# VHH binders against Protein HEAT-INDUCED TAS1 TARGET 1 (HTT1): the designs that were tried, part 1

Scores and structures below are computed, not measured.

Target 1, 277 residues: Protein HEAT-INDUCED TAS1 TARGET 1 (HTT1), of Arabidopsis thaliana (Mouse-ear cress) (q8lfw5)
Amino acid sequence: MESLLECFAITDGKCHPDCLKANNEQEDYDACQSAALVAVSLISSARVIFKIDSKYTEYSPQYLVDNVGKEEVEGEMDQPSCQYTVGNLLSYLVENVWTKKEVRQREMDQQRREFTVKDCFEFAFKKGLPRNGHWAHVGCIFPVPPFACQIPRVPMKGEVIEAANVSEALKLGMQQPAAARLHLFSPEFDLVGEGIYDGPSGNETRYVGLRDVLMVEAEKIKGETVFTVQICYKKKTSFVKVSTRSMILPLNGDDESQVTEPACLLVDFCIPRFSIN
Positions, changes and structure headers below are counted from each chain's first letter, unless a header gives other numbers; Kabat numbers aren't used for antibody chains.
F, E and O stand for the ipSAE by ESMFold2-Fast, ESMFold2 and OpenDDE, each averaged over both directions (binder to target, target to binder). V2 = 0.75 x the mean of E and O + 0.25 x the DockQ between their complexes.
[cut] stands for letters that were removed.
The coordinates of atoms that the task and the answers printed are left out; those that the model quotes come from them. Centres of patches stay.

## First folded at step 4 (VHH)

Design g02 (from c06 with Y52F; framework vhh_vobarilizumab_d1)
Fold by ESMFold2-Fast, scan of step 4:
Parts: C-alpha cells; structure tokens; sequence
Structure g02 (fold): chain B 277 residues (1-277), chain A 118 residues (1-118)
C-alpha cells in the first residue's frame, strides 16, 4: 500500500531540474510552471466555493507540469501499468534513475511542451488530478512513475468557459476567481506600487512578456473597469490593480516589432466551471 | 462581522526579530486558509506567507528561512515570527482571510507597521 509520506520521501531527493521544487533558485517560473500553479489555485478555489470539496484541497501542479501536452491522439494511456510497489521502488531507482536521466532530458528537449491555463483546466476535466501530497515530486523523476497506476486521481466534472473581452470577463464568474494573462512592461510594472498598472509609458519601456494571473476583484474607477490580479512574477506573489483601457502595445518580439491595433493589457480570460449536481 | 486585529509591529534594528499576532473573530477560523500580506512604501501589496487549514505553509522567496507562519485554532490566532529582519522588510503587515462563498478577494485587517532601520 502506498502512503503520502512514503511517495514523497522516496522521490524528494531525486527531483528533476524541471520539477517545481528543484527550480526554487530560478529567477522566475517558466510559462508551463506558472500555468500549472494558477490552474490548481483556481480549481481548488472553485471546488471549495461550490462545496464540491468540504475544505480547501491542494491539487498537484507537478502533475500538470509532468503530463499536460504529452498525450498522443491515438497513443493516450489513461492508466499506466504498475510493475512496482513503493516497497520495491528503491531497486528501480538505483538501476534506472541515473542511467535514464539523459534519455529523459533528450525526450523533454524534443517535446518542447507549451501549454496554457486553459490547457490545464481541459486536462483536469478529462483526466482528474491527484492531491498535491500524492504527486508532489514523483513525476519530476519519471515521465510516468513506475507506480503511477496506484496514485489516486480526483475526478473533475466540468468545462472551461472563456471570455473574449472585458465585458464578457465581468460576467464570466463573479462568484469565483478567473484566469487571465497580463502583458508586462518594465519598468512600469516594477514601479506600479499601490497604483494602477496601465501599461507602457513610452519612456525607455521594454516588453517583458505575458504572465498568468488570477483575477480576484473588479471595480469601477472614474467609469473605467479595473481588475485586481494576483500575480507570481520572479517567484514573488503580489496583488496589482490593472487598467482595462485599450491601448497600442509595443511587444517588440524577434519577428514582430509592434502591435499596430489597440489591445487590452489583460487577455485570455477563462474559468473552470464545475458541474453542480 | 469578520474582524482581524493585527499586533506586534514596531521599530527594530537590522538583524532583529519581531512576532506578529492576528486575533480573528466573526467566522470559523479553523475552516479558512490564512495569510500575511505586506505593503512596502512604493510597492504593491504582496503575499508574505500563507497557511492552509491542515497546517501546510507557503512563503515568498524573499522571506524563506527567516519568517515562520503558524496558527492556533483553539485561540483563533495567526502568527508570523520574523527573524533576521532587513530594511527591505519595512512595510505595513496585514492578516488576511480568503473569501470562498462569493466575491473575489481576501479580507484583511487594518495592518501593523514594521520598520527596520538602523
């Protein structure tokens, strides 16, 4: 029989470089790690708000990092075969972890996965999610852990609801927080403090990129809708008020100099809508 | 209804320690995730530390190894032990309760000022 503590203890000292725990010293989480963290926060919040879970329940962001975007159309495996118990996993680790690390790294490099918060929600509704303690670090060692078939997943019933604009986002889920992406510009974002982040000022502005956020509040200030978002940027969690004003965004990518039409700082609004009854 | 009252802030020298307390009332304390947030001069409000109903904790990278969050469900009290304080820890510290039933944001108290200065 598996236990939460045995699974954690066996894998804790063998974290892959792409594991959430192993990357504590990185300057920032990568896009996939950020998407997974936002997704589980919103799933946990929705499940307690709608009384699906009796208490706030932590689900595994590592499970999403390990599994989203890896499935083939015809080759998908819902229940990997189990050939090992927790009691004999040590023999497998000694013989296989060290010799297979290079193979796993090559596999990950070949399968450069990119996924969004929406992809995470769709995956969770299709496959379910284990509780965090059941899949804290196991997947960071193996693409498919040897005893994955024994790890319980909580079924998730629902659908992803998207909003195309600010007006739809306000209707999306006033009773639950929502996901979005935020266009970050430096130094404006770093200097926003307790004010309203309203994007590039044009004075030595640099585009940082998109960051996943949780929308936690909406208010009207002088007739304008302002969202308060929770953001994890450079592994630091903070709250920022964001303008919804349409504006020209100088994105300055490798293959694109600037956005020529007005755009919103917040894009890609969505929620996990759980089936009730 | 919901009331959160912070205490324990003050002036300390760099390297010093402070223990913040938050007395909660008007809700079933043991059923809610609790957190400490801070608002530093010129910065937005940020999460410092969180504690779940089961006792699991999470910390901002800037305070890991220096701060410890804890809760006493029998006394409806949240604590933040702050060690090895730095000038950049100067902020108003807020005790927070996450809203789950409706609405979107954390409910927090009025705050307690921590000043780290030589």
Amino acid sequence: as target 1 above (277 residues)
Amino acid sequence: EVQLVESGGGLVQPGGSLRLSCAASGFTFSDYRMAWYRQAPGKGRELVAGIFTGGSTSYADSVKGRFTISRDNAKNTLYLQMNSLRPEDTAVYYCAKVRYSSGWYDYWGQGTLVTVSS
Scores: ipSAE 0.000, ipTM 0.275, lowest interface PAE 12.4, mean pLDDT 74

Design g05 (from c06 with S56T; framework vhh_vobarilizumab_d1)
Fold by ESMFold2-Fast, scan of step 4:
Structure g05 (fold): chain B 277 residues (1-277), chain A 118 residues (1-118)
Amino acid sequence: as target 1 above (277 residues)
Amino acid sequence: EVQLVESGGGLVQPGGSLRLSCAASGFTFSDYRMAWYRQAPGKGRELVAGIYTGGTTSYADSVKGRFTISRDNAKNTLYLQMNSLRPEDTAVYYCAKVRYSSGWYDYWGQGTLVTVSS
């Protein structure tokens, strides 16, 4: 299968605060960056599938990270970057260069709202997206590129389509890859290998959380629908088969007696559906 | 070179049945998701039915319960059984090879015309 996702573990030497953990064996995870990467991968795929783009075009996930969930006032967000030209770019870099610690502190001091893949699609359809080459990749030391006010955005027309159940998710995933979120449990997810991930085993299971995934294939195994998803987890991009059986999920830590009602391991299925005139 | 050849279209009365076939060559048929699309005059191309590599099927709401998609990997052939046909089903039907990748796109056949009228 071909990968749509870039794993942040490959950002060794990058200036983003989360990349500092890449030298550790611990997962380096940022929910907003994850959602933005999945969203632009799906937008790029949909645009070539429906012949809106003549070839696969990379759009900027960093633009989504920098702008989704923020209220935009005309001329406000990009204003500082407009003070510099190509002729004084070096002055901009010297005056506005931050260490990795300073970039981290700036990001933490800003009120950033968490957002989902669906939020990214809605934002892209409302505001458009710049190409990746025009607005730095995720993890850049400069969260707003120089001359941001002058960077062109590609208009996007469409809507977000969600699936309420597995049958509708199969319909969404037929023409284009679909987004979903996966409930991860340790050590079960780490031990799945080439098998089917079927959630908590009940033997000292720990809930890791939700992770954005791409649904890329589906099959029936012993009468049950199984999705193949692509995920970036613990510095590795992999394909994993996931059960769609309804089950009790212990989402409240290690105490299995604190179980929730039956749920699916995969939730929040959606796609970007582009309009054609 | 990928080649998809549709057959089985024709003129049929409302309430009738037709079986469409798609002969595939130039790729490993069993590795790919396959689908049937249709395009009526003056309308865009619409997904009718799809079948995943593992045999799981999906249908448009307008044809669910009336159409059945199936595949024969040994013969590299895709089928669409159409029952209880309606005038609204009149369209050119296309077989498509669906591939997921960073540059995802479909390969389409030439199409076969289905006309439902009396």
Scores: ipSAE 0.305, ipTM 0.679, lowest interface PAE 4.0, mean pLDDT 75

Design g08 (from c06 with S58N; framework vhh_vobarilizumab_d1)
Fold by ESMFold2-Fast, scan of step 4:
Structure g08 (fold): chain B 277 residues (1-277), chain A 118 residues (1-118)
Amino acid sequence: as target 1 above (277 residues)
Amino acid sequence: EVQLVESGGGLVQPGGSLRLSCAASGFTFSDYRMAWYRQAPGKGRELVAGIYTGGSTNYADSVKGRFTISRDNAKNTLYLQMNSLRPEDTAVYYCAKVRYSSGWYDYWGQGTLVTVSS
């Protein structure tokens, strides 16, 4: 599990000033931004752990936000390759003034597309990823560069491996950090501190929703598997120990009558498994 | 109040050695994973070495075999022994507590500067 330690540095998340400005106007990252951030963190970690990259390399989460989910539109894959000319550059410089309509449309497109960390891994393995800085920082809304199709992308060769349960997830985590989603309950999550997050426990419990996390460590406490996860919640990145015990989760506005089967607080386990040949 | 105070940095010639120390306070030191990170001028922060509560260690490939991380739980102190130093090891070195908060946001003080030059 020592290989998991490399992931502790991965979500350093320093944004361009304009992206930081846009992000500062929101209480939390949206689901797509969160999925993209987790995905690039795990890709960067896996590539260092398996010596594909010689050092930690930051890939663009905004490239995933801008491009994942659009591939299912018929004919989009058949678009002609971009070719740059002096004329194309001059058109970009002269005519690339964002209208209020264009800015609003891009914002709406980013809000409408729903995708998961798994979708991000599949996209990266199919199309590669540019390094961070070659494509706008997360949360930025900029015009697509006139040479977007020529921005260098690092090829990614591999596949997504999913785990159906905690036991399988533990095996995935032995090689590299893994993705999961965590069921958040307030105030229990906010009150965990140095303890183990154990889900809903009180009469004032409210379901917040799922949040994407990186599983970075596993340990046994009193015979139970406990995962340490890195989570970004309310724009604060923290490490939290999470119980893997099965429990009844009130997922419908704290209406316990709707939940009849025990569930795990952590779900949707997966890793990016790179080809090493 | 969590505090991590780094010391031991300085100017050293290539091939030389330095030992960094990190004095920890405000938390139960023995319960946390600890790490050393570094940031070179104009570059991003990188993990150098980590140590688990049980004493297991992990190292960046660039320092493996040259650096040794260790901890003294009785003294609440983290150490980094740096041997065979190279110009590319020049950086500010940060001690980090890596549980219950974001690891890179748990840095305290100014770090300690290590300069490797002749």
Scores: ipSAE 0.000, ipTM 0.122, lowest interface PAE 15.3, mean pLDDT 71

Design g09 (from c06 with S58N A60E; framework vhh_vobarilizumab_d1)
Fold by ESMFold2-Fast, scan of step 4:
Structure g09 (fold): chain B 277 residues (1-277), chain A 118 residues (1-118)
Amino acid sequence: as target 1 above (277 residues)
Amino acid sequence: EVQLVESGGGLVQPGGSLRLSCAASGFTFSDYRMAWYRQAPGKGRELVAGIYTGGSTNYEDSVKGRFTISRDNAKNTLYLQMNSLRPEDTAVYYCAKVRYSSGWYDYWGQGTLVTVSS
């Protein structure tokens, strides 16, 4: 499958939230980090697929985590804050912010509004993104680094294209991988292996939640469209075939969201469509 | 050398049917997504239909229900069955190999002209 292999050669295969952390603390799931990682993977893939970048370029998921959803609350962000210069970096570090890593990270997580991959794409097209090396996560360092106003951002021009159904999603995914979210049910998802994930079986099924995925391939099996998605779940990145048949999804447990109408296991399809001259 | 050779075009009355073929060579056909594009007089090229390696298909809204894209991996051939043809379908039709790493379609054929006219 040369086109699928090309897609994964372009995407770095990384989706684990802990890759953003200095000391690799175990965390089960962080929705904002997940969305940001998927978004930058798709942006990087699209930019090299359409020859906007000459090679696969890693953009900063941490910049998205730190900045998405904040510009509207605090007013339109004209440019990053210039609170510090090179001369006062040591003053910043002397405050021992890293010794309070766990407490600070929890405070940041609680203040962070949940955002989607679509929100990340819209942010990137409005504000640009720095390369990963220019805005990295360093444990409990403040989300706005002291040199924020001095970091170079790559301007990005384009738009977010969404799909409301499977037919439209197939069009989005034709030339580039697409974003989606997948409804996970346990143990069904854990037991799929090389088979097709078709959702809850009804026998002691627990709803795990939505997870961001990259749709990388589609095939037709017995007249039905089946997507192949890349997903990070339980700290493992894998490829799973997912059924696209509409079904009533029985959501269980402590979930504030309830599906009462027929729905697809995959929802919220979108791509970053770059403007090409 | 990658080569795509389109055939099957012609003159047909509105409501008629045509089947286009694309013979592919120079690459592992079964490993690539394939597509049909068309270019009407005075306009740019537009995607008409696409087919994934595993057989899933997509269509431009104006041709849904009328056109069917298919592939025969054993013969390295792509097909487009066109039914209920309209004057608006008049165009040169091109076969394309999808470049995943470049995002562009590769055209190596002259295309095949489809004229729908009374």
Scores: ipSAE 0.208, ipTM 0.647, lowest interface PAE 4.8, mean pLDDT 73

Design g10 (from c06 with D31R; framework vhh_vobarilizumab_d1)
Fold by ESMFold2-Fast, scan of step 4:
Structure g10 (fold): chain B 277 residues (1-277), chain A 118 residues (1-118)
Amino acid sequence: as target 1 above (277 residues)
Amino acid sequence: EVQLVESGGGLVQPGGSLRLSCAASGFTFSRYRMAWYRQAPGKGRELVAGIYTGGSTSYADSVKGRFTISRDNAKNTLYLQMNSLRPEDTAVYYCAKVRYSSGWYDYWGQGTLVTVSS
């Protein structure tokens, strides 16, 4: 897996020390942060694999968290922060001080917004992305950065390509790592170790939910295709082998993926396909 | 250093079969995905078939069911079995070492010509 590690990794989602309070209630999992982290990892990987970037370049996942799914704004100069320059930063701080209630409302709004890795790719192709370090740290709750209209965004040209089944996913993932979502069941997922995750198996099975993963390898085991995925789960990044066998999934709660027909544990395969020449 | 040497191309009639081979050297063959690409006259280079390190395979829709990609890690050799060949399969076929790195396709073979005609 060394060659794959040269090009990408899912971070464990740890917040920068300066933003510790932002993660107090969402330590283990945030769907928007997860989608954004996977999306920027795959964008960075694709850009270096296809020599668009000369080296692995990190883009801002927090830019996606802050902007995907919000009302589209034309003319960045209309944003409040664009009314301020370096010379009037004090005015910006005085006029844009957030109350504790407003900070908590921001945290709740970020938690309520739902978007996928696909939405992140579409947004990046439409708006571009700033480099990591030119925007807020991932997981941090603070006001839109001053001079937001002056923060450079790297333009991105391309489209999202999806796969509806295992055969198409194998084709999709051949030239670059691909995104997918994995149905997690406990304790089966926690007990998989070096084996193959094959979904729910017992009376004590609990549906955990969907988690974003990177599909990095595939193999044939006893005639079945098995994908190796990289996943960040419970703040640990690991590689797990996943069965592609169709099965009935006992999903609970308000989950759009709930179906009565046999389904794959891995769904929503997609890649960012960059335009070259 | 790293070398990919293709062989097995030639002239064949429609409906015929050919087997392409790619001998790899200079790297740990078993650790890399391998692929066959082709370039037809007046067209761009396209992925025909790929094989993951663990043996899972992928095929372009145009060749699915007719072509079979396989690998022999002990011999450091990649194969493409082509059956039911059509005039549209006429192209130069390239062996490629797939890599997730800035050295994307640093190591292409020289290609082998496949001509399907009566």
Scores: ipSAE 0.427, ipTM 0.768, lowest interface PAE 3.0, mean pLDDT 76

Design g11 (from c06 with D31Y Y105E; framework vhh_vobarilizumab_d1)
Fold by ESMFold2-Fast, scan of step 4:
Structure g11 (fold): chain B 277 residues (1-277), chain A 118 residues (1-118)
Amino acid sequence: as target 1 above (277 residues)
Amino acid sequence: EVQLVESGGGLVQPGGSLRLSCAASGFTFSYYRMAWYRQAPGKGRELVAGIYTGGSTSYADSVKGRFTISRDNAKNTLYLQMNSLRPEDTAVYYCAKVRYSSGWEDYWGQGTLVTVSS
């Protein structure tokens, strides 16, 4: 009698490890790490909801950060084709023990290829995912070790399903939480509290950007569809109610020449739909 | 651990009133739709009333105008005010946490018995 609420409860209270070390005055946001964390949360939730996993199982977001958008993981999941020499292992250990901080900082400065939650789902279905305890600890960019190919991965069979609008997104979210991205405006988002986030008020509004969210609930309030989303923002994980009404979004600041057709605050809806056996 | 604890049921005369309460814990009460279901002897569970986080309500046709659902988010409590009670309202009443667009799924409390009889 495993409830969907139990699956959601396990994903609360934790931001990226990088968020915990960020400046108190600024959001320390990494789009790739955000996408990877949301993706593994949704994969874990879907797998327990559909009884593919017998209990909530944590998969490695760092594996996605290290491998999505890079053609470095080659071969099939069931083929242990990865080989390494003692020399290769020794070089890896020297570089990571001796210069680990400098190596991580250098890689961050190199601007990694970006990827989305959808990319993470597609990668997981193609390559599988290791359990969180089987891959390098999250928190920083970590160089792929020479023994990486020998780390066990759980095979995953399914496909990514997208929704183009709110009506389709409601159908996606009926049996499992869904991914979306939310247009954040300051100070409106910071002032929502237990109310409904309605986007920019026009009173000294600043566009913060898109943030990955988990859509965990949908309801109708006075005939309007409202989604409850889980979001990690400024080192806090919270639940926020979001309006789905169409509106003109000032995505390019006060430049009215960039004001276009009405849009929803929530975009890029998708789910990982697992094959049943 | 999610918990829903109903109270306020009892025996009442036709035309009388009862107020049911549901104490919720283990989740962020203010973010969830809540509902009251009932199950009469020999029948399945049926939706009686629902309430959204913003206070919007919905009612079964059989109880419209007689029952009022309300919530107190500060106290994590759901209420059902039942007026003009009829013998056909006799049932076990269940508090439920509702999730997603099509579902009255998730959690039910243990229920509270309401008997309308002379």
Scores: ipSAE 0.000, ipTM 0.135, lowest interface PAE 14.6, mean pLDDT 72

Design g12 (from c06 with S58D; framework vhh_vobarilizumab_d1)
Fold by ESMFold2-Fast, scan of step 4:
Structure g12 (fold): chain B 277 residues (1-277), chain A 118 residues (1-118)
Amino acid sequence: as target 1 above (277 residues)
Amino acid sequence: EVQLVESGGGLVQPGGSLRLSCAASGFTFSDYRMAWYRQAPGKGRELVAGIYTGGSTDYADSVKGRFTISRDNAKNTLYLQMNSLRPEDTAVYYCAKVRYSSGWYDYWGQGTLVTVSS
């Protein structure tokens, strides 16, 4: 295992979802890592809720980061004709350790791919997912070693169910936690604490962007539907109550193609719905 | 408003027993998974025991065979029976509503202190 630890040191830890840059708030955010982490949390939750897994089982977010959005020709490396075995890992690492150029190439390749939590669910249902311990160390090696085809993937059978609005999302969330994306405004989000996040409130409001969240609860507070979401923001995981009130969101930029319509702070609702056989 | 109120903590000698209770209100108790967590001084929170809506249970390896989690849906109450207590069980014990949370907690109570010493 020392060879893998040295590989992590060579790559400055940038190859794993848990290895974020020690920079400011903006530089610490990676949309693909965020989507993958939310997706595996929801898959694990759904699988234990519907008794597909006997206990909470951690699946690999790194497998999603490494594979979602890839062309089908790259998937052919999982053929039975693998030239290396897991027992040959040390030989592979000695011959194929990442150079600084390869680290930069991987960073560029990650920037070229964009995917959502929905894409992660669709990928998992199509290809299955390995358990976190089976892929986490291998997935940090670039190029991906040929014996990766021997890493077992748990088959996943199901479909992605989307909701177009808050009323539909409320119905999805009754049986399992749901994915959504949240419009973040600063400083309002930073100041919400135990209160209800209700979006922009002043002239010094800055739009931070969309962040993936898990919707874990819904309730009525003073006649308003409120969702409780789990979010990782500024390296902190927290639970925040979010208003579902429609409002005009100042998302502009100087983009004149944007129509100013009332919108919800939460968008892109979906769940992984597993088939029970 | 969800409320979880723990009780039953106290000072006990090694080898002793305590029964913790958690009174739940503000939600349909029978629809939610419930759990007990603990936090020792200077350490992070750890899952002690969980109970599903159907009654199946999970335990941390350190407490298996000594602790028993149970629920009374008619009384909206969660219990933790703690037997053969050890000094390393000293911690603040928290009740949690767990439905739909990958982190095993959705809402936390205020906690109840358990001290195991002579």
Scores: ipSAE 0.000, ipTM 0.162, lowest interface PAE 12.6, mean pLDDT 71

Design g13 (from c06 with R33K; framework vhh_vobarilizumab_d1)
Fold by ESMFold2-Fast, scan of step 4:
Structure g13 (fold): chain B 277 residues (1-277), chain A 118 residues (1-118)
Amino acid sequence: as target 1 above (277 residues)
Amino acid sequence: EVQLVESGGGLVQPGGSLRLSCAASGFTFSDYKMAWYRQAPGKGRELVAGIYTGGSTSYADSVKGRFTISRDNAKNTLYLQMNSLRPEDTAVYYCAKVRYSSGWYDYWGQGTLVTVSS
C-alpha cells in the first residue's frame, strides 16, 4: 500500500506567519497570526475531507486576526463595521487610513489580545469565515475593512473537540489533521533532519517556546507512538516526526528545573468537528 | 464516529471460497483508501489487500492471485473475495480505514473469523 498524500498536498507549502514574516535566521513570531493560519488550514482540510467543500477552499486568516479575542465584539460584531458604505468611502479613508500611522498602529497593538487555535475554531463556528479573497486586508493599512457588513461569510457549523493526552489525541487525529503545540528546543530541533525529535538533550539546550503545528500522521516506531507534524519555523515548512514519550522539560523560569511531573512535547490537541448533514 | 463492521467469515475447507464484507459509517467512505488486515493467533497484524480512492488495488504476496479487494461507494461497503483458501489463511480479518499515510490505519469491531480446516 502506498501513502494517501491528498491531505498532505492540501496543506503542503502553507507557512505560519512565523515563516512569512521572518527575513533572517531569527523568527519574527506572532502567536495570534500563527494560530489563525493553523486554524484556517485545519478548517479548509476538514471541509474538503468531509466533502462540505467540493475542493480545497482558502478562508481568511486575517479575519480571525482582526476579530478573535477582541473584547466587546460580542455586542454585535458586524454593527460598527456597517457604519461605512460605498457612498461614504471617503469618510472611511479619512477616519481609518489617512490618520497618522503611528497613532493607528499603537491603537491596534493596544486592542489586540492573544488567542489560540481553539479560540479561532470557536469563533469560526459562531460567526462563519469569509473566503480569503473577500477579507485580505493587511492590519497596518486597513484596521476596519470598508463595507465589512456586506462581505459574505461562509457558515461554519460544528464544535471544537479537545484531547487531554496522547491517547485521546490519537482518536481525534484518525479522521482529519489535528492542531497541537510543540515545545521547541535549540539546537535539538534544528538538528533533527529526517530523525525523530526527542526534545532537549540537556547539553547547552535553550528553550525556544511553543509553536502551533498540524498533526498529520501517527505511526509506531520500535513500539513507540510517533506523530508526524507539519511546522513552519525559521522560513521553512517541514514535516517532523515527534516522540510522544513523557519527559522532564527544562522550560524558562526559576522553578522550571524543579518540575517533577513528566510532560509530552506535544500539548493542546484539538480539532474542528463539522456537523455533516 | 467511525464504525467499520465486518461480516462473512466462517469455517471452510482448503480450496474453498469466502466473501467478506465491511459496512462503513461515520466518515466519507469514497474519500479514503481502504484495506483488509488479518491476525492469526499468536502473530502480529498483517496487511492483506488495499484499494485506493480511484479503485486501483494492492495485495500482499501471500494472497496475490487468490484474493480480490473491491469497493461499492454507493453502499459504503468494502469487500474481500477469497478464493483457493489455505490453512495459513486462518485468521481474524479486520477492515481498516487508511489515514493520510500508508503507515497508519483504523479498524473497528472484533473483525470476522475465517477458519480453513478439513
Scores: ipSAE 0.000, ipTM 0.107, lowest interface PAE 15.1, mean pLDDT 71

Design g14 (from c06 with T53R; framework vhh_vobarilizumab_d1)
Fold by ESMFold2-Fast, scan of step 4:
Structure g14 (fold): chain B 277 residues (1-277), chain A 118 residues (1-118)
Amino acid sequence: as target 1 above (277 residues)
Amino acid sequence: EVQLVESGGGLVQPGGSLRLSCAASGFTFSDYRMAWYRQAPGKGRELVAGIYRGGSTSYADSVKGRFTISRDNAKNTLYLQMNSLRPEDTAVYYCAKVRYSSGWYDYWGQGTLVTVSS
């Protein structure tokens, strides 16, 4: 199996050059890729913190992108036959040579369905995840290989725990990093530097949108709870301190639903809580 | 086993230069994005510079034009050339193996201290 998987295992740097170029140059926001990347980071972190993995282990975010939200076809609950011949292998290699055109065609053929970090955690606990080297790198797409059913998945047992507010989120983050989404406003977020991001200033501010973040630390600054989050934004990965003060957020559009109630810049708090045996 | 070992830090006067090195082992170095982060006293960690598999680079605005990140895939080594150093560059500098968006619990080295003062 090891020898067979060697031909089809894709890691960073092993994909077609056009695919790698697109992945690196198009570090634009993609909600599904963002959610999957945050989810695997938090899964890996939790698994090493709670000694389920002996070392930090990278799991496949692309497996989540490819599979979350897809209905299982009735009658396919049994593992399919993993049968192959040398002819089947040669046919696969000849027909599935990596090209820019094939990568784009695969992207066009995939139905994109919105999902969240929570959806990713639920999927991982239900289905397990392959290690990063055993599935495509993010942005690298495969036609279904004849050996797809032989890709090893690490089983995962646990549940998703959510927090409705900052106080509950603090409890989630006591032993492990947590997921959240952050309301970004420009230029305020771009100008934070080493300061505390406190949302819109009201001076020519525009709403950028929600971005998935990892909450890594909490502290009290002048009596206020401040979270440090890790975020990838505009091709930069950084640690940013975020205010938890409630405020009216000008999200554009429906003022009746958007500006009548104070809200936190950080929302949708959750963690993967693993069962320890 | 992934290992990252930083070196090259030290005490330097304002306007001086230092070159940091990071020796990587335990993974296929050329397959991964690499980065330098720093943590100043009393502040959080920040991305200083990143280098992608294709050779493209990114820099924090505070260091752009002064710092240069580079890699030697044959030697599995990452470098940070720091010129025109300022007191505010004083920090522990960390080498990191980077996934597409993740930085937390990526493999970090032990760090190397850079002090810019007279």
Scores: ipSAE 0.000, ipTM 0.142, lowest interface PAE 16.5, mean pLDDT 71

